# Designs tried in a protein design chat: VH-VL binders against Laminin subunit gamma-3 (Lamc3). Part 21

Target 1, 177 residues: Laminin subunit gamma-3 (Lamc3), of Mus musculus (Mouse) (q9r0b6r508to684)
Amino acid sequence: HIRSDFRHGAGGWQIRSMGVSKRPLQWSQSGLLLGLRGGEELSAPKKFLGDQRLSYGQPVILTLQVPPGGSPPPIQLRLEGAGLALSLRPSSLPSPQDTRQPRRVQLQFLLQETSEEAESPLPTFHFQRLLSNLTALSIWTSGQGPGHSGQVLLCEVQLTSAWPQRELAPPASWVET
Key: E = the ipSAE of ESMFold2; O = the ipSAE of OpenDDE; V2 = 0.75 times the mean of E and O plus 0.25 times the DockQ between their complexes.

## First folded at step 24 (VH-VL; framework fv_oberotatug)

Design w13 (from d02 with heavy chain E107T, light chain E55Q; at its last look DockQ between E and O 0.26; V2 from the best seeds 0.00; counts 0 for: pae E 12.0 > 2)
Fold by ESMFold2, look of step 24:
Structure w13 (fold): chain C 177 residues (1-177), chain A 125 residues (1-125), chain B 107 residues (1-107)
Amino acid sequence: as target 1 above (177 residues)
Amino acid sequence: EVQLVESGGGLVKPGGSLRLSCAASGFTFRNYWMSWVRQAPGKGLEWVGRIKSKTDGGTTDYAAPVQGRFTISRDDSKNTLYLQMNSLKTEDTAVYYCTTDYYNILTGYYYFDYWGQGTLVTVSS
Amino acid sequence: DVQMTQSPSSLSASVGDRVTITCRASQSISSYLSWYQQRPGKAPNLLIYKASSLQSGVPSRFSGSGSGTDFTLTISTLQPEDFATYYCQQSYEYPWTFGQGTKVEIK
């Protein structure tokens, strides 16, 4: 697995607007603050990119901390590669939980055609082609506008592979690719 | 390289005040939780208090013996942690260390991974 | 508060010896325990976190084990630089508390 857990920094993640880095990312040892402004996305570092065909059919897992009384905002995962682009929605809904305390939520984005946004999914062979040369992996929210809290933390991002990658000793992580 | 340098220790009379500083470098200070830990001469370690990063709420917690007398603050623009010590007692005599606190909110693990070399505070009449 | 009791308070050992020190918590703390080394006149250094995970740069002769209430730090082949005081620390419940220390001295 390829992971970012933010113990020693933002892990190479950047805020991008219209494809360029714009402003410093707010982070802590607990995670990245998801207070994205209009037109912004969180862009993954190089280690998540390149040839990721062995992650086909496997999830990208986001771990979030949600404040009391809140819910995760709508989150999409955007992939670009081999001249193609697509957006993914989470493959399952979180179970209801006690909202009076901060809580952990995992969102899984299965890297296969069933996770594409319904409007215009790519043909089957194009998804795997996209993964053969992944050039961007980004996190963004739909419906960017008034009323969004921005208090949600992104605590971990994991890209799952079809074969196991043994965990390195903490605090080591896969921050470079 | 992570570096923490304490300063401001010295001799003070009971009832007096001191302000300790901890200058940080080699990491993004504003994103770290920080603690003070003290060690009386010839004795063991005692946690004094902690301040969270601003993004995690910026709140403080203190050990009972110092509650109401000590105040931890931070200046993220100067990469500096402070300990204001008021109403000092002879039992406050110790070497004071600043630390970076590691906390993983997913698992709950918490420990002090980097330490300064300490500054001696002596409270004596 | 969670009380941490180390045993022994001190010990004498020779270079090459296997050294074992223990730490007992007054209540279960799962694996929320770390070990620190403090050489004379120096600041403490983290050795072990999560009860058994070795901090980066710490020699493999150090190891930790245990969960719940009973924990052990082992030095498999004592070296001259290992003569120091060792502390356990719990991070299960505020306030964070340390054991009273175990001093390892040259015999």
Scores: ipSAE 0.006, ipTM 0.493, lowest interface PAE 12.0, mean pLDDT 79
Fold by OpenDDE, look of step 24:
Order: sequence, then structure tokens, then C-alpha cells
Structure w13 (fold): chain C 177 residues (1-177), chain A 125 residues (1-125), chain B 107 residues (1-107)
Amino acid sequence: as target 1 above (177 residues)
Amino acid sequence: EVQLVESGGGLVKPGGSLRLSCAASGFTFRNYWMSWVRQAPGKGLEWVGRIKSKTDGGTTDYAAPVQGRFTISRDDSKNTLYLQMNSLKTEDTAVYYCTTDYYNILTGYYYFDYWGQGTLVTVSS
Amino acid sequence: DVQMTQSPSSLSASVGDRVTITCRASQSISSYLSWYQQRPGKAPNLLIYKASSLQSGVPSRFSGSGSGTDFTLTISTLQPEDFATYYCQQSYEYPWTFGQGTKVEIK
């Protein structure tokens, strides 16, 4: 898999503010600070791009830290490649929790043909074409969400791939060799 | 790859001074809180002190045994952490490690993420 | 200061053994507990943070558990490279303090 854990830096991620909150990307050891107003686009670094067909049907996992009593803001994952663009919604949402403690939640985005922007799923051939030449992977926030009395942090981004990141690791079982 | 390389250790007499350096690479040094942790020969680990990032105020904290004698500083332009040790005592004899400190401002979790290989300081008459 | 007490101070084990090390805090430290491994002549390495979170790159045979005052580090199947001294460390209350260490020796 390909991962950004933000433990040593922003990892090449870039931010574009689209709302009232115009700010540069802010990184800490806790993660990337997400804006709470106006909406933002976080662009993934090149290691997430290129030929990502081995991630077909696999999840992109965002790990967020939310404040006490908070929930993740609305988030879309946008894919661009081969002249095509798709926006994905989380396949599952974490259950709301009424806690006084900050918590980490995971949003999973399955890399599949379905898109919130399309009336019908993208044909598999075209989706594969997109993944084969992924030119952009970005996280889009609406800038507003429920329970945002504190900071929301992006702590990790993981793209699951059938091809292991380490040279000597066996490929995923679903990869045909 | 995160690398921390301590230097400056050696033999010094009681009452003497010594300055240790920690050269950092492989990470955004300026954004990290850093600590010194020492280990006397054959003994356990002892936190010496910490310096926060400039963004977080750049302030320092010290363990009681070294308070007033040791000073931690940093040069972010050189990716270097320093430990100035004055009025050294025999009980200061130890291997001194520099560490990257992980912290979470929301949860308060704090731990020593990466460690250098250490530099030996021997205080002896 | 919060006192951290490990038990045992030392133990002998064989490759393949299940090893359990305990760390007790003088007061509740919630889950603000980390475990470090120090091989002979080497610097310490972080194994576990937040009582039970495995540091990246650490083998899955290592696990941490506990909350409050009592914590446990477990090595499910001891390997040759695991003969080392292990330290717990609390980050609940300043100043940060370590346990005295547990030396895992070869039987």
C-alpha cells in the first residue's frame, strides 16, 4: 500500500482553500489541520498517482482525529486521470459518539466505478483507464461539519494496493501472477 | 529515514563544561519537539530535558537534577540540537541520547519517537 | 513524580517462549504509557505507544495492554533478537519517568 502518516512532515500534500478560510497547509505531528470553514482541497503527492490499477476495488482510507463530541466533516475523494474525473463518497461512516475525548475515525473510499457525480456507474473500461493514469488524487472538504468545536486533523492516508510497498513482501492474495 | 547523530561527548572533570550536539536529518526538524535522555552506565533511562518547536514557543523544560546547570537549544537552520552542560557532576556520567518527541496537542500523548545512538559523557577526577 | 515500577527486573527465557513484562504506575496514568526496547550496546527503540499501539516496523509478536496503573508488554514468541532490556515510560504527568527496566536474558 501507499501511505502518508504525516509523522515527519506534510509528505508533499498541498492545500487549496476554496472558502472563507484562506490558509496554507498546516502540519504538526498530530497530522494535517483541516479547515472548518469554506472548504478545502488537499492534493496527494505523486507517490499516490500514476498507474494505480492494482488498487481497483480497494479502499482509500483516511484516518481523522476529531474533537470531543465531533464528527468528520463531509469529505469527498476526487480522482482524475485520462481526461476523466470521479468523486467518491465514504463507503462507510463512523458511528457518532458522545464522548469528551478526541477520537480517531476512519473513512473508507472504495476505488470503484460508482460516483456521486454520475447518474450511472462509469464503465469499467473507463475507470480502469482513469486508474492507469491517475493524475490527481485529492481530498475535498466542505469546510463545515457537525460538532466542529475543535480541530480536525488528517492523521493518515492509505491507498491499498495489490502490490506490496516493500520489495520482498508477497503480493496481495487477490493479485494474479 | 530519520537520523539523529550525537557528538561532543568525552571526559571532563567535575565542575567542567561540555556541549553536546545532535545532527538531525530525514525529517522536518524545525517542527519537532526534541529531548535529551541519558543513561548512566549499567542503569536505566532518565529524561534530561526538552525543547519545543519554535512554532510552539521554543521553550525548554528540564529534569530537576540538571535544572540550572544544563541548557537545551536548537538551530533549525542547521538541523541541530544542543545540550550545554555546565557545573558537571560525577553523577552526570552517562550516554546522552537525543530524541524526536511525538506529541498530540489534542490528546496529550507524548513519547520518544526516534533515538540517536548516543554520545558518552564521563565526569571524573 | 510518577513512579514506574517494572516486574520482573530480569527474567530468563528461551526462544519461542511467551514473555510478559509488567509495569505499574504509582498513580493512574490512563493510557499514557510507552514501551521501549534496548538491545545491548544500542540505543532504545520505541515499541508501543498509547499503551497498546504498535510502532511502525515493530513485529506483531509485540503487544501492549493495560490502562490506569497496570500495564503489560507481551512477546508472544520470543526471538533471538528480542533479548534486550525493556523500559516503560509514562507521559501522563511531567516530568516524564521511566521504569527501572526489565532485562530479558537467554536461558
Scores: ipSAE 0.017, ipTM 0.643, lowest interface PAE 6.7, mean pLDDT 88
ESMFold2 (binder alone), look of step 24: mean pLDDT 90; pTM 0.914

Design w14 (from d02 with heavy chain D61Y E107T, light chain E55Q; at its last look DockQ between E and O 0.03; V2 from the best seeds 0.00; counts 0 for: pae E 13.7 > 2, placed apart)
Fold by ESMFold2, look of step 24:
Structure w14 (fold): chain C 177 residues (1-177), chain A 125 residues (1-125), chain B 107 residues (1-107)
Amino acid sequence: as target 1 above (177 residues)
Amino acid sequence: EVQLVESGGGLVKPGGSLRLSCAASGFTFRNYWMSWVRQAPGKGLEWVGRIKSKTDGGTTYYAAPVQGRFTISRDDSKNTLYLQMNSLKTEDTAVYYCTTDYYNILTGYYYFDYWGQGTLVTVSS
Amino acid sequence: DVQMTQSPSSLSASVGDRVTITCRASQSISSYLSWYQQRPGKAPNLLIYKASSLQSGVPSRFSGSGSGTDFTLTISTLQPEDFATYYCQQSYEYPWTFGQGTKVEIK
């Protein structure tokens, strides 16, 4: 797996915005602040890019810290590669539990056509082409999501990589049908 | 080497004011939450309050006995944490420690990782 | 507020003894529990976080256990430098609260 856990810094993540100068990313011991302005995205460093076909059918996992009484904002994962672009919606929905203290929530974005936000997902061939030369991986949020989203922190990003099992049947996340 | 050095303690009359400082070095101060913890002479530890980093909202939270009387602030350009203490009472007499209110992002747990050596505040008429 | 109660309030022990200190929370705090050591005249220092995880540089004779409401700090073979006061502290919810302390004295 490829991971950013922000243990000692922003891990090379940057704010990306259309046509504006970059502004510094807000980082703390508890994570990256997700309060992005309109048109801004949180862009991943080089280690998440390049040939990521081994992650096809696997999740990108975002670990968030949500304040008491709050909820995660709407989040999309945007991918660019091989001249293609697409957006993914999360495969999980947060449920309200244990709201007396900051809580951890994981959002999973399955790297497969069925997770695409668009009504007409890319053909299978195009998704895997995109992953063969990934040039951007970005997190988008409105910053005006429901609840107290202005205090939601991104604590970890993990790109899951399939490891070929020699004689064990893997989970079906690799095969698209 | 991480260092936290408190200063500004002393003798003050009830109803008076005092400002404590905590000079930080050896770590990236602006990214850490900070707390004040006090200990009355011969007694146990009592948490006073904390201030978050600006990235996490910069908000403060106080224990009930000091609410409305104490103000925690920080100056990230000087790597300094402050405790403004107003309307002091004799029960505020204590050694005041500045400490990192550390949130371990990988485990999700909070603890006080680094401590200063403390500064004594005595409130007496 | 979560109240933390330590037992015993003090104890006397000899070098080489096994020492056990307990900490009880007034409600479940999962594993949001830390242990601190305060030697006479010194600032506290962190021993254990997450109920059972040993802080860097802390001797392996210290160990912590428990979850929920009941927690234990154990010193397997007491050394002369271990005569100190020990505090538990919960970080489950504000305000952060400490136990009243356990003083470990030489017999």
Scores: ipSAE 0.000, ipTM 0.506, lowest interface PAE 13.7, mean pLDDT 79
Fold by OpenDDE, look of step 24:
Structure w14 (fold): chain C 177 residues (1-177), chain A 125 residues (1-125), chain B 107 residues (1-107)
Amino acid sequence: as target 1 above (177 residues)
Amino acid sequence: EVQLVESGGGLVKPGGSLRLSCAASGFTFRNYWMSWVRQAPGKGLEWVGRIKSKTDGGTTYYAAPVQGRFTISRDDSKNTLYLQMNSLKTEDTAVYYCTTDYYNILTGYYYFDYWGQGTLVTVSS
Amino acid sequence: DVQMTQSPSSLSASVGDRVTITCRASQSISSYLSWYQQRPGKAPNLLIYKASSLQSGVPSRFSGSGSGTDFTLTISTLQPEDFATYYCQQSYEYPWTFGQGTKVEIK
């Protein structure tokens, strides 16, 4: 498994803010603070990248802390590799819980072909190509939606993988390093 | 108001070099990914390459025809995007546009939301 | 590379006409499709992103539809300022590619 638990820092994660709410990455021992009023992109560090074919069909699990009465903002994952790009939506939805206390919720994103916005899914071969040279894994958040009172924290990111931590695979020919 | 102003275009011999600049204003330049797009005279649009924000690692991507010859860079302190063009060929003749690379905050789709007026590069013997 | 093919390459229309332009991708690009307008001697302007989302400030007579491989740009009632060349562009796969363009001319 590849994990960021943010106990000792941002762990190499980077943030890009677009729109009205532009801010630097904010870390605490409780996790990374997610913006609630604008779109943000959180980029995963190198340990999540490279050859991730053994993670095919496995979940990327985001653990979020939401305030009382709050809900996670809309979140998606974007994968880039081998000249391909794909966005994934959560495969699970948070269940209603006690609204009187802060709670932790998990969002799961299955690393598999998707066809929610296409007439046909990405061919398996191409998806495998993408995973074999994963150059970017990013969490995209939206400031829109209900339940945005208080702070939402990203507490953990976990990718199921049989690989030991390795260096990135050579980038595609169109990437300059 | 977002403004992008390209400069540095001109006439150059094949094999020569040229550096284009794109001066940005009216937005927080350092937070934006940027692209170059070119258009040969009387032809269509062609993506040249892009650069991520420094926060996102400043990674660059290029189209195959310019790979190894062109370099995209940025100076956030000057709100300027650059395109260094080496080993220029006649087929590189085009108006070069700098663009902002925006994204949809809900669905994550990319698009070029703002364009400069372009600068003409002519490669000719 | 993903090839983007527009149809037609050019068309003649009159003010008030309904205009439809088609863009076909050589493979599925989901909704990673944008439309741009370029008036003579000017830089392109974004019209539609995510296949069907209207860019802020763009007149509502412009609309986009489609998903997968087939996309359509529609101008419900052509205005004088709409005579221009229109391009589709995919951002699903690198390198990003444009259609060859569709020139809308005065009949």
Scores: ipSAE 0.016, ipTM 0.573, lowest interface PAE 8.0, mean pLDDT 86
ESMFold2 (binder alone), look of step 24: mean pLDDT 91; pTM 0.926

Design w15 (from d02 with heavy chain D61R, light chain E55Q; at its last look DockQ between E and O 0.04; V2 from the best seeds 0.00; counts 0 for: pae E 17.2 > 2, placed apart)
Fold by ESMFold2, look of step 24:
Structure w15 (fold): chain C 177 residues (1-177), chain A 125 residues (1-125), chain B 107 residues (1-107)
Amino acid sequence: as target 1 above (177 residues)
Amino acid sequence: EVQLVESGGGLVKPGGSLRLSCAASGFTFRNYWMSWVRQAPGKGLEWVGRIKSKTDGGTTRYAAPVQGRFTISRDDSKNTLYLQMNSLKTEDTAVYYCTTDYYNILEGYYYFDYWGQGTLVTVSS
Amino acid sequence: DVQMTQSPSSLSASVGDRVTITCRASQSISSYLSWYQQRPGKAPNLLIYKASSLQSGVPSRFSGSGSGTDFTLTISTLQPEDFATYYCQQSYEYPWTFGQGTKVEIK
């Protein structure tokens, strides 16, 4: 598995935006702050990139921390590679929840072909080709709107590989009321 | 508690128009895709169309029998889904349900996980 | 359009019976199949997604199986609240289509 857990820094993650000098990530030992501005994405370091075909059919797992009384924003995972681009949503919708304490939520993004509604420039989308030369893996969030807190933290990112065995039946969950 | 409440159903003559509303509560409406599904009296279920979240582009898709006559829209500030029905025909007579969509874009699975109670539309002379 | 055909159209059963309902697609739909329950006078509710995955809060007596063109919903020990109409629905390609329904009646 490939992981960023942010124990010793931002782990090579960067704000990616068009044409403007990059602003510093806000980092703590608990994670990266997901307060992204419009047009910004949180871009993964090179260890997540390249030939990642062993992750085909496996999840990318994001662990978030949501502050008391806050709600997590919508999150999408963007992949680029081999001249292709794709945006993914989590595998399941969370149930509404009210909480008075900080909590951790895991979101899972399964790396497998989507239906005809996939955001692809080709009629037939080849997920394994995309993963054969992954050139970008990015996290996008609106970070805006009523009921959202600006202090949602990204605590861990894991790219799952088929070589380390794990039982694959993960739920994705994050909660908002 | 997730709740969907349809309203605006009633009796209308062929060729008429009607607008249905679906009031949503108990979840973050702006993040969800929404669909309309209908059921003629004593008959099975028929998908009518869907609208994506604004985050996912806000686009609509319709079943062929209603294409060009029905329009789905949403007002995220009011947590409300709408179905504008024009040029109504007698075969449009049905209970209309609004539903939340879960759509796993990676796998292409989707399903209708929350449903309203429905509102009856009757199109007759 | 993908046509979904359920069988039987209706059946009579007693509390405690094992009930099996089948659904056939006019073309392969992989596992892009959901099952819904509709009690008389009520809205449908989701039972099974991805052909065999049980929705949260649905009793374990419900199970689904199949892939390709042939799918099965099973109720292992029928309860009084299970007397309803059951629908399969494909999510392989637009338009989304439902089977005609299977009515499970009290014997």
Scores: ipSAE 0.000, ipTM 0.466, lowest interface PAE 17.2, mean pLDDT 77
Fold by OpenDDE, look of step 24:
Structure w15 (fold): chain C 177 residues (1-177), chain A 125 residues (1-125), chain B 107 residues (1-107)
Amino acid sequence: as target 1 above (177 residues)
Amino acid sequence: EVQLVESGGGLVKPGGSLRLSCAASGFTFRNYWMSWVRQAPGKGLEWVGRIKSKTDGGTTRYAAPVQGRFTISRDDSKNTLYLQMNSLKTEDTAVYYCTTDYYNILEGYYYFDYWGQGTLVTVSS
Amino acid sequence: DVQMTQSPSSLSASVGDRVTITCRASQSISSYLSWYQQRPGKAPNLLIYKASSLQSGVPSRFSGSGSGTDFTLTISTLQPEDFATYYCQQSYEYPWTFGQGTKVEIK
C-alpha cells in the first residue's frame, strides 16, 4: 500500500484554496484540515504518482474525521496522466448522524473506469494509460464554507498497490503545524 | 461579503402565525448550518433553533419554548432560511436574527459567526 | 439546561479604562464559550470563540480567558465604540444558552 497517515506531518500534500478564503495547509496529529471555505484542492505527493497500473480496480481510501452531527462534504478524487483527466466519486457515503462527538468515516474511490462525471466511461485502454503515467492525484472538496458540514480532518489516505511504499515528501513551506 | 437579511416581521395577534425569511448572500448558503436567535425588547439573546445543512441531514433542533410551534426550514436554491411561527404568544415578541453557525473541527469550537440585522415580531392583542 | 450567569449586569466606565466581564456556567462547558458584542440598535457581533480565540477583525484590546465554568472577557483599553452590551454563550450542549448580558455604559 501507499499510505499517508499524517502522524508526523503533511507528508508532501499541498493545498490550493478556492473561492474567497485562501489558506495554507493546516496540519495536526489528527490530520489535515479540509473544507473550510470556497472549496479546496489537495494534491498528493510524488509517492502516489507514476505507474499505478497495479492499483487498477483497487480503492483509494480516505479516512476522515467529521464534526459532531456532520457528514463528509462532497469529495472527488481527480486523476491526471497521459494527457487525460478523470474525476471519481466515492462508491458510498456514510449516513449523517446527530452525534455529540466527531466520528471517523471512510470514503472509497475505486480506480476504475467510471461514468460518474462523464456521459460515458473512459475506455479501458485510456484509463490504463492514465494510470501508467499518473502525474496528479488530488482530493477536491466543494466550497462548504464555514458551516459544520464543510469541515473535516483528513486522517489517512491509502492506495492499494503492489509497489513498495516510497519516502514521504517534505511538506510545503506554507504548511501550518 | 456575507450578508443576511431578515424579513417578514410585523404585528400579529396571539394565536396567529407568521413566517420569517432570511436572505443569504456572499457565501455558499447550502453548506452552512443556520440558526435563529431572538431578543425580546430590552432583554438578552435567546437561541431559537438551528437547521443543519442538507449534506448533514437537514435536521432541526429547537429551544423548548418554541418546540412544536416553530419550524425552521431552508430553500438552498433560493439561499433562504425560514422560520415558520405558529400559535404565537406575547412572549414571542422579539427581534429575530438569523445566523450562520460555525464549527471548527481542528480547534473544537462552535459559534454564531455572522448575524443579520434582525426583523421585529410583535405579538399583541 | 446550562445556565450562564454574567457579572456584572451593568457597569460604568470611561474611555481608556480596563474592563473585565465574567461569565459563569452552571456546569463545566470546557472551552465551548463565545463572547458577543451588541451595540445599541445593532445586531450582535462575534468577538471571541473557544473562550480565548479572537475573531478575525476584532481589535486586540479584546481578550478572553477561562475554561470549565469560569470565563472572562477583558477590554484592555476601552474605546468609545466599545460601549455596548456583551453576551457570553455556551455551545457545549443543547440548547445553546446565553448569559443575561453585561451593559457597558459610559461614566
Scores: ipSAE 0.019, ipTM 0.631, lowest interface PAE 5.9, mean pLDDT 86
ESMFold2 (binder alone), look of step 24: mean pLDDT 91; pTM 0.937

Design w16 (from d02 with heavy chain D61Y, light chain E55Q Y92D; at its last look DockQ between E and O 0.04; V2 from the best seeds 0.00; counts 0 for: pae E 17.3 > 2, placed apart)
Fold by ESMFold2, look of step 24:
Parts: structure tokens; sequence; C-alpha cells
Structure w16 (fold): chain C 177 residues (1-177), chain A 125 residues (1-125), chain B 107 residues (1-107)
């Protein structure tokens, strides 16, 4: 797994925008503030990029802290790689909020063409080609979500892999160890 | 094989209008950002503008000389990119290329991966 | 706007020669520069992105270097198909701008 937890800084995440000077993230001990302006996205550092085909069919997990009585804003995970670009919808929705306290919520984005937010998703081959040379992984949101005044925090991002480290090398499908 | 084919070029008088089309095949058009780049006869390349994929918001951005006169649009059901050119000037005379592009905002680099063969637009009185 | 100036505007060379083309930006563009080749009567094609990264399928005789304001494209051993015009392009700041081109001609 590849993870950013933000307890010790912004973890190399940056705001990206079209043709505008770079703007620093707002960081707190609890996470990154998701107060993006129009045309801005949160872009992942290099450790999330490159050949990520081992994450095909696995989720990217966002842990958010939402204000009391609120829910996460609309969030889209955007991927670029090998000359391709796409967006993913969340694979799960948060449960209804009954608490008057800030709460942690997880959103999952399955790295598979079936999760694309598109009329006609990429064929599997092209989705896997994108993951073979991932050049950007970005988080977009429409800004303030429903609920109480306050900011949503991004507390953790985790990229899941199909081959968790448990041996020196993962076994091939026809080889047993 | 990726292919981009421009059409709609021709001779037009100053102040006139023209619509260029770019037919795309061999890739999933809806996921690509697209640009127009032009080249005046015997001159260098000049970026005209781009349109993002609908996935990335579908927004457009234009070079200053064409802002307010040119409109880029796309029809993902037809795999076609368009350039509507209004209030044409003699300075708009060029070969117009459509390109697929990639913009990595994280590192700020940009490239034009695939190019069409171009269509000539001549603006003269 | 960021102005890109190429040098030389043209050059004559023979098959087998080492060719270098320079590109200077009017302000720092870090490494946000691409190189394109345009053969006579053809559309341009990408050679180098991010100053020094070779595009897939481009022969290894092409290489790029530089950062900041000064960039170089090198063809280590010129081949017959390399007689073309070469353009640099910056992608640090809109609008994207190209150099004026460098024509590489048969000697």
Amino acid sequence: as target 1 above (177 residues)
Amino acid sequence: EVQLVESGGGLVKPGGSLRLSCAASGFTFRNYWMSWVRQAPGKGLEWVGRIKSKTDGGTTYYAAPVQGRFTISRDDSKNTLYLQMNSLKTEDTAVYYCTTDYYNILEGYYYFDYWGQGTLVTVSS
Amino acid sequence: DVQMTQSPSSLSASVGDRVTITCRASQSISSYLSWYQQRPGKAPNLLIYKASSLQSGVPSRFSGSGSGTDFTLTISTLQPEDFATYYCQQSDEYPWTFGQGTKVEIK
C-alpha cells in the first residue's frame, strides 16, 4: 500500500490549476483542507504515480473528516497516464450522519473501468495502459459540502495493491510456494 | 491506429466564418483533452486553444489572438472536435491541426501526442 | 507571454553529423519544455517532453537537456529521415508558445 496521512505535513500534495502560479495547500495537524477554488485540484506526489497496475481492481481510499451534521462534498478521483485521462466516481457512499460531532468518513474509488464517470468507459486494455504509466492522480471537489459551516479535511489517502507484501516475491498463478 | 482527420478548410473573406471538424479514431476520444494548433504558410507553430475532456469539466481556453472569435467544442458521440471560427482576419490564414494533448498540472508539463494532417484556411479579400 | 528563441534558424548537415539546436526562454520555465519534429509537408510529431524525456518510439539518437532558460536538442548521428524543422515549446505558463523553428537541411 502507498499512503499519505498528513500528520507531519502536506506529504508532497499540491494544488494544481490551469496556467496559474502554484498555490500552497492549507495544512492542519488533522489533514489537508479541501477548500479548492474553481479549476483547482489536489495532485498526488510521485509515490502514487508510475506503474500502478498492481492496483487495478483495487480501491483508492480517502479518509475525510466532515463537519457536524454534514456529508462529504461531491468528490471525483481523476487519473492521467500514458496520454489518457479519466475520472472515477466513488464506489461507496457514506452512511447518513446522525452525530453532532465531526466524524471520519471513508470514500472508495475502485481502479477499474466500471467505476468511470463516463457514458462509455475505457476498454480494460486502455485503463490498464493508463495505470502502467500513471502521471497524475488528482482529487477534485465542488468545494463546501452540505451541512454545518466549516471545512472538510482530507485525513488520509491510501492506494491499495493486489499483491500485498507477504513474501519476497508474489507467487505466479501457476506456481505454488 | 490513432488517426485524426481535419476537414472544413477553404477560402473565406475577412469577417467571414468557417467551421473546422476533426474526426478521431483508434482511441477513446471522450477521455482526451484536445487542442488546435495552426501554422501560417512558411511560418512556425502557434497554439490556438484547447478543450478538456468532459470528465475534467469540458472547459476551453484560447490564445489571445482568437479569444472571443473562435469556439472549440466536441461531440463525444461522434468522436469529433470542432473549431468555429468567426470574424476571420487575414492573419488567421494557416494550416489548422487538431491534436491530442496531455497536461500534467502536477509537474506543469504539456505535450501534443497525436496530430492530424491539417486543413488549410485562407482568409483573403 | 514567454518568448522562445531557437538557434540557429537553419543549418546544413550531412548524414552522420552530430547536430545541436538550442532554445532559450524569456523567463525560467523550469523543465517544462517539449521538442517537435516536422518533416517537409507533414504534421509535427513529439520527440522530447519535460526537457529530457524521450517520447515512446523516438530513436535514441535524439536527446534533450537543460532547465531554467536554456535547452538543447541533440541528434547524435544524423539520419536521412532527420532532415526536418524542429520546434521547442514551453508549457510552464499559458499561452503555450513555440520557438520559431530550426530547419535542418542536407549539405
Scores: ipSAE 0.000, ipTM 0.443, lowest interface PAE 17.3, mean pLDDT 79
Fold by OpenDDE, look of step 24:
Structure w16 (fold): chain C 177 residues (1-177), chain A 125 residues (1-125), chain B 107 residues (1-107)
Amino acid sequence: as target 1 above (177 residues)
Amino acid sequence: EVQLVESGGGLVKPGGSLRLSCAASGFTFRNYWMSWVRQAPGKGLEWVGRIKSKTDGGTTYYAAPVQGRFTISRDDSKNTLYLQMNSLKTEDTAVYYCTTDYYNILEGYYYFDYWGQGTLVTVSS
Amino acid sequence: DVQMTQSPSSLSASVGDRVTITCRASQSISSYLSWYQQRPGKAPNLLIYKASSLQSGVPSRFSGSGSGTDFTLTISTLQPEDFATYYCQQSDEYPWTFGQGTKVEIK
């Protein structure tokens, strides 16, 4: 497995804010803050990239902490490689719950050809080519703004793979300990 | 800049109905939970109710005094929050504010971060 | 319902004064306490959330403290624009409830 648990830092993840609201990556022991304002692109570190053919058909699992009574915002997983790009949607969404406390939910993105989970389905050959030369893996949030349920904490990213894990990056400079 | 503009207030007889609107701008309205808070003349603040975002199910909650009489709704396509008030009573006389409900996920806390200027509802015979 | 009781209901102060307002909850609300300022004829503005966290844009002369049942809002040096009514509000339990308010008037 390739895993980022964000316990010790941002783990090499980088954020790009789209729109008028720009912000640095915000890390805490609880995870990475997502969906603060506008659309955001969270780019995976190198350990998730390269030849990921062994992850074909396997899920990318995002563990998110959501606000009380809330649900995760729309999230897409974008893959780029070999001059190809593909956006995946979660295979399932967590059921809404009217809780008074934050809860953790998981979103699964299957790394396979699919018409229901992908915006642009690829033939198997092309998808395999993409995975064999994965140059970017990114988590995209929609531009939902600073709303109540627009923000979540990314607590963990996991990809089933035979490749070894890498060391996490240090926390962002804004974090006060 | 976040703006909330209430409208629809006015004079109404007891037992009457009135619908308030709150026009939102300067933020992604569809993602916000919204509340109504009222203030009787010369009195304090009273929470009326709230509505979740559509993504979170659009569930509504009401204070006991207005339960069954008031309905909160939203039209995200119009960036508008509504308060339908039926069976109005004299004690419903107040300035009605729409507010954004915000949950700070880092701090783990709710608060009303933005308020409109309010619209006056007077229930009188 | 959780009752919020503010003290005092009103006070007179001068510019430059230190002002302290207390809010007591009928039961423990942990730190789920916010403070709002309402100037005459205006809508309320959030000052403090989570008992002691200063809202962005609020002057540092405002501070909040407390947990459980007893909370305090402090204005270190009262300014002319601070003459207003202040409300505490608990968000620990539904229905959310406000204190009755504290009017800070010019002496």
Scores: ipSAE 0.355, ipTM 0.773, lowest interface PAE 1.4, mean pLDDT 89
ESMFold2 (binder alone), look of step 24: mean pLDDT 91; pTM 0.936

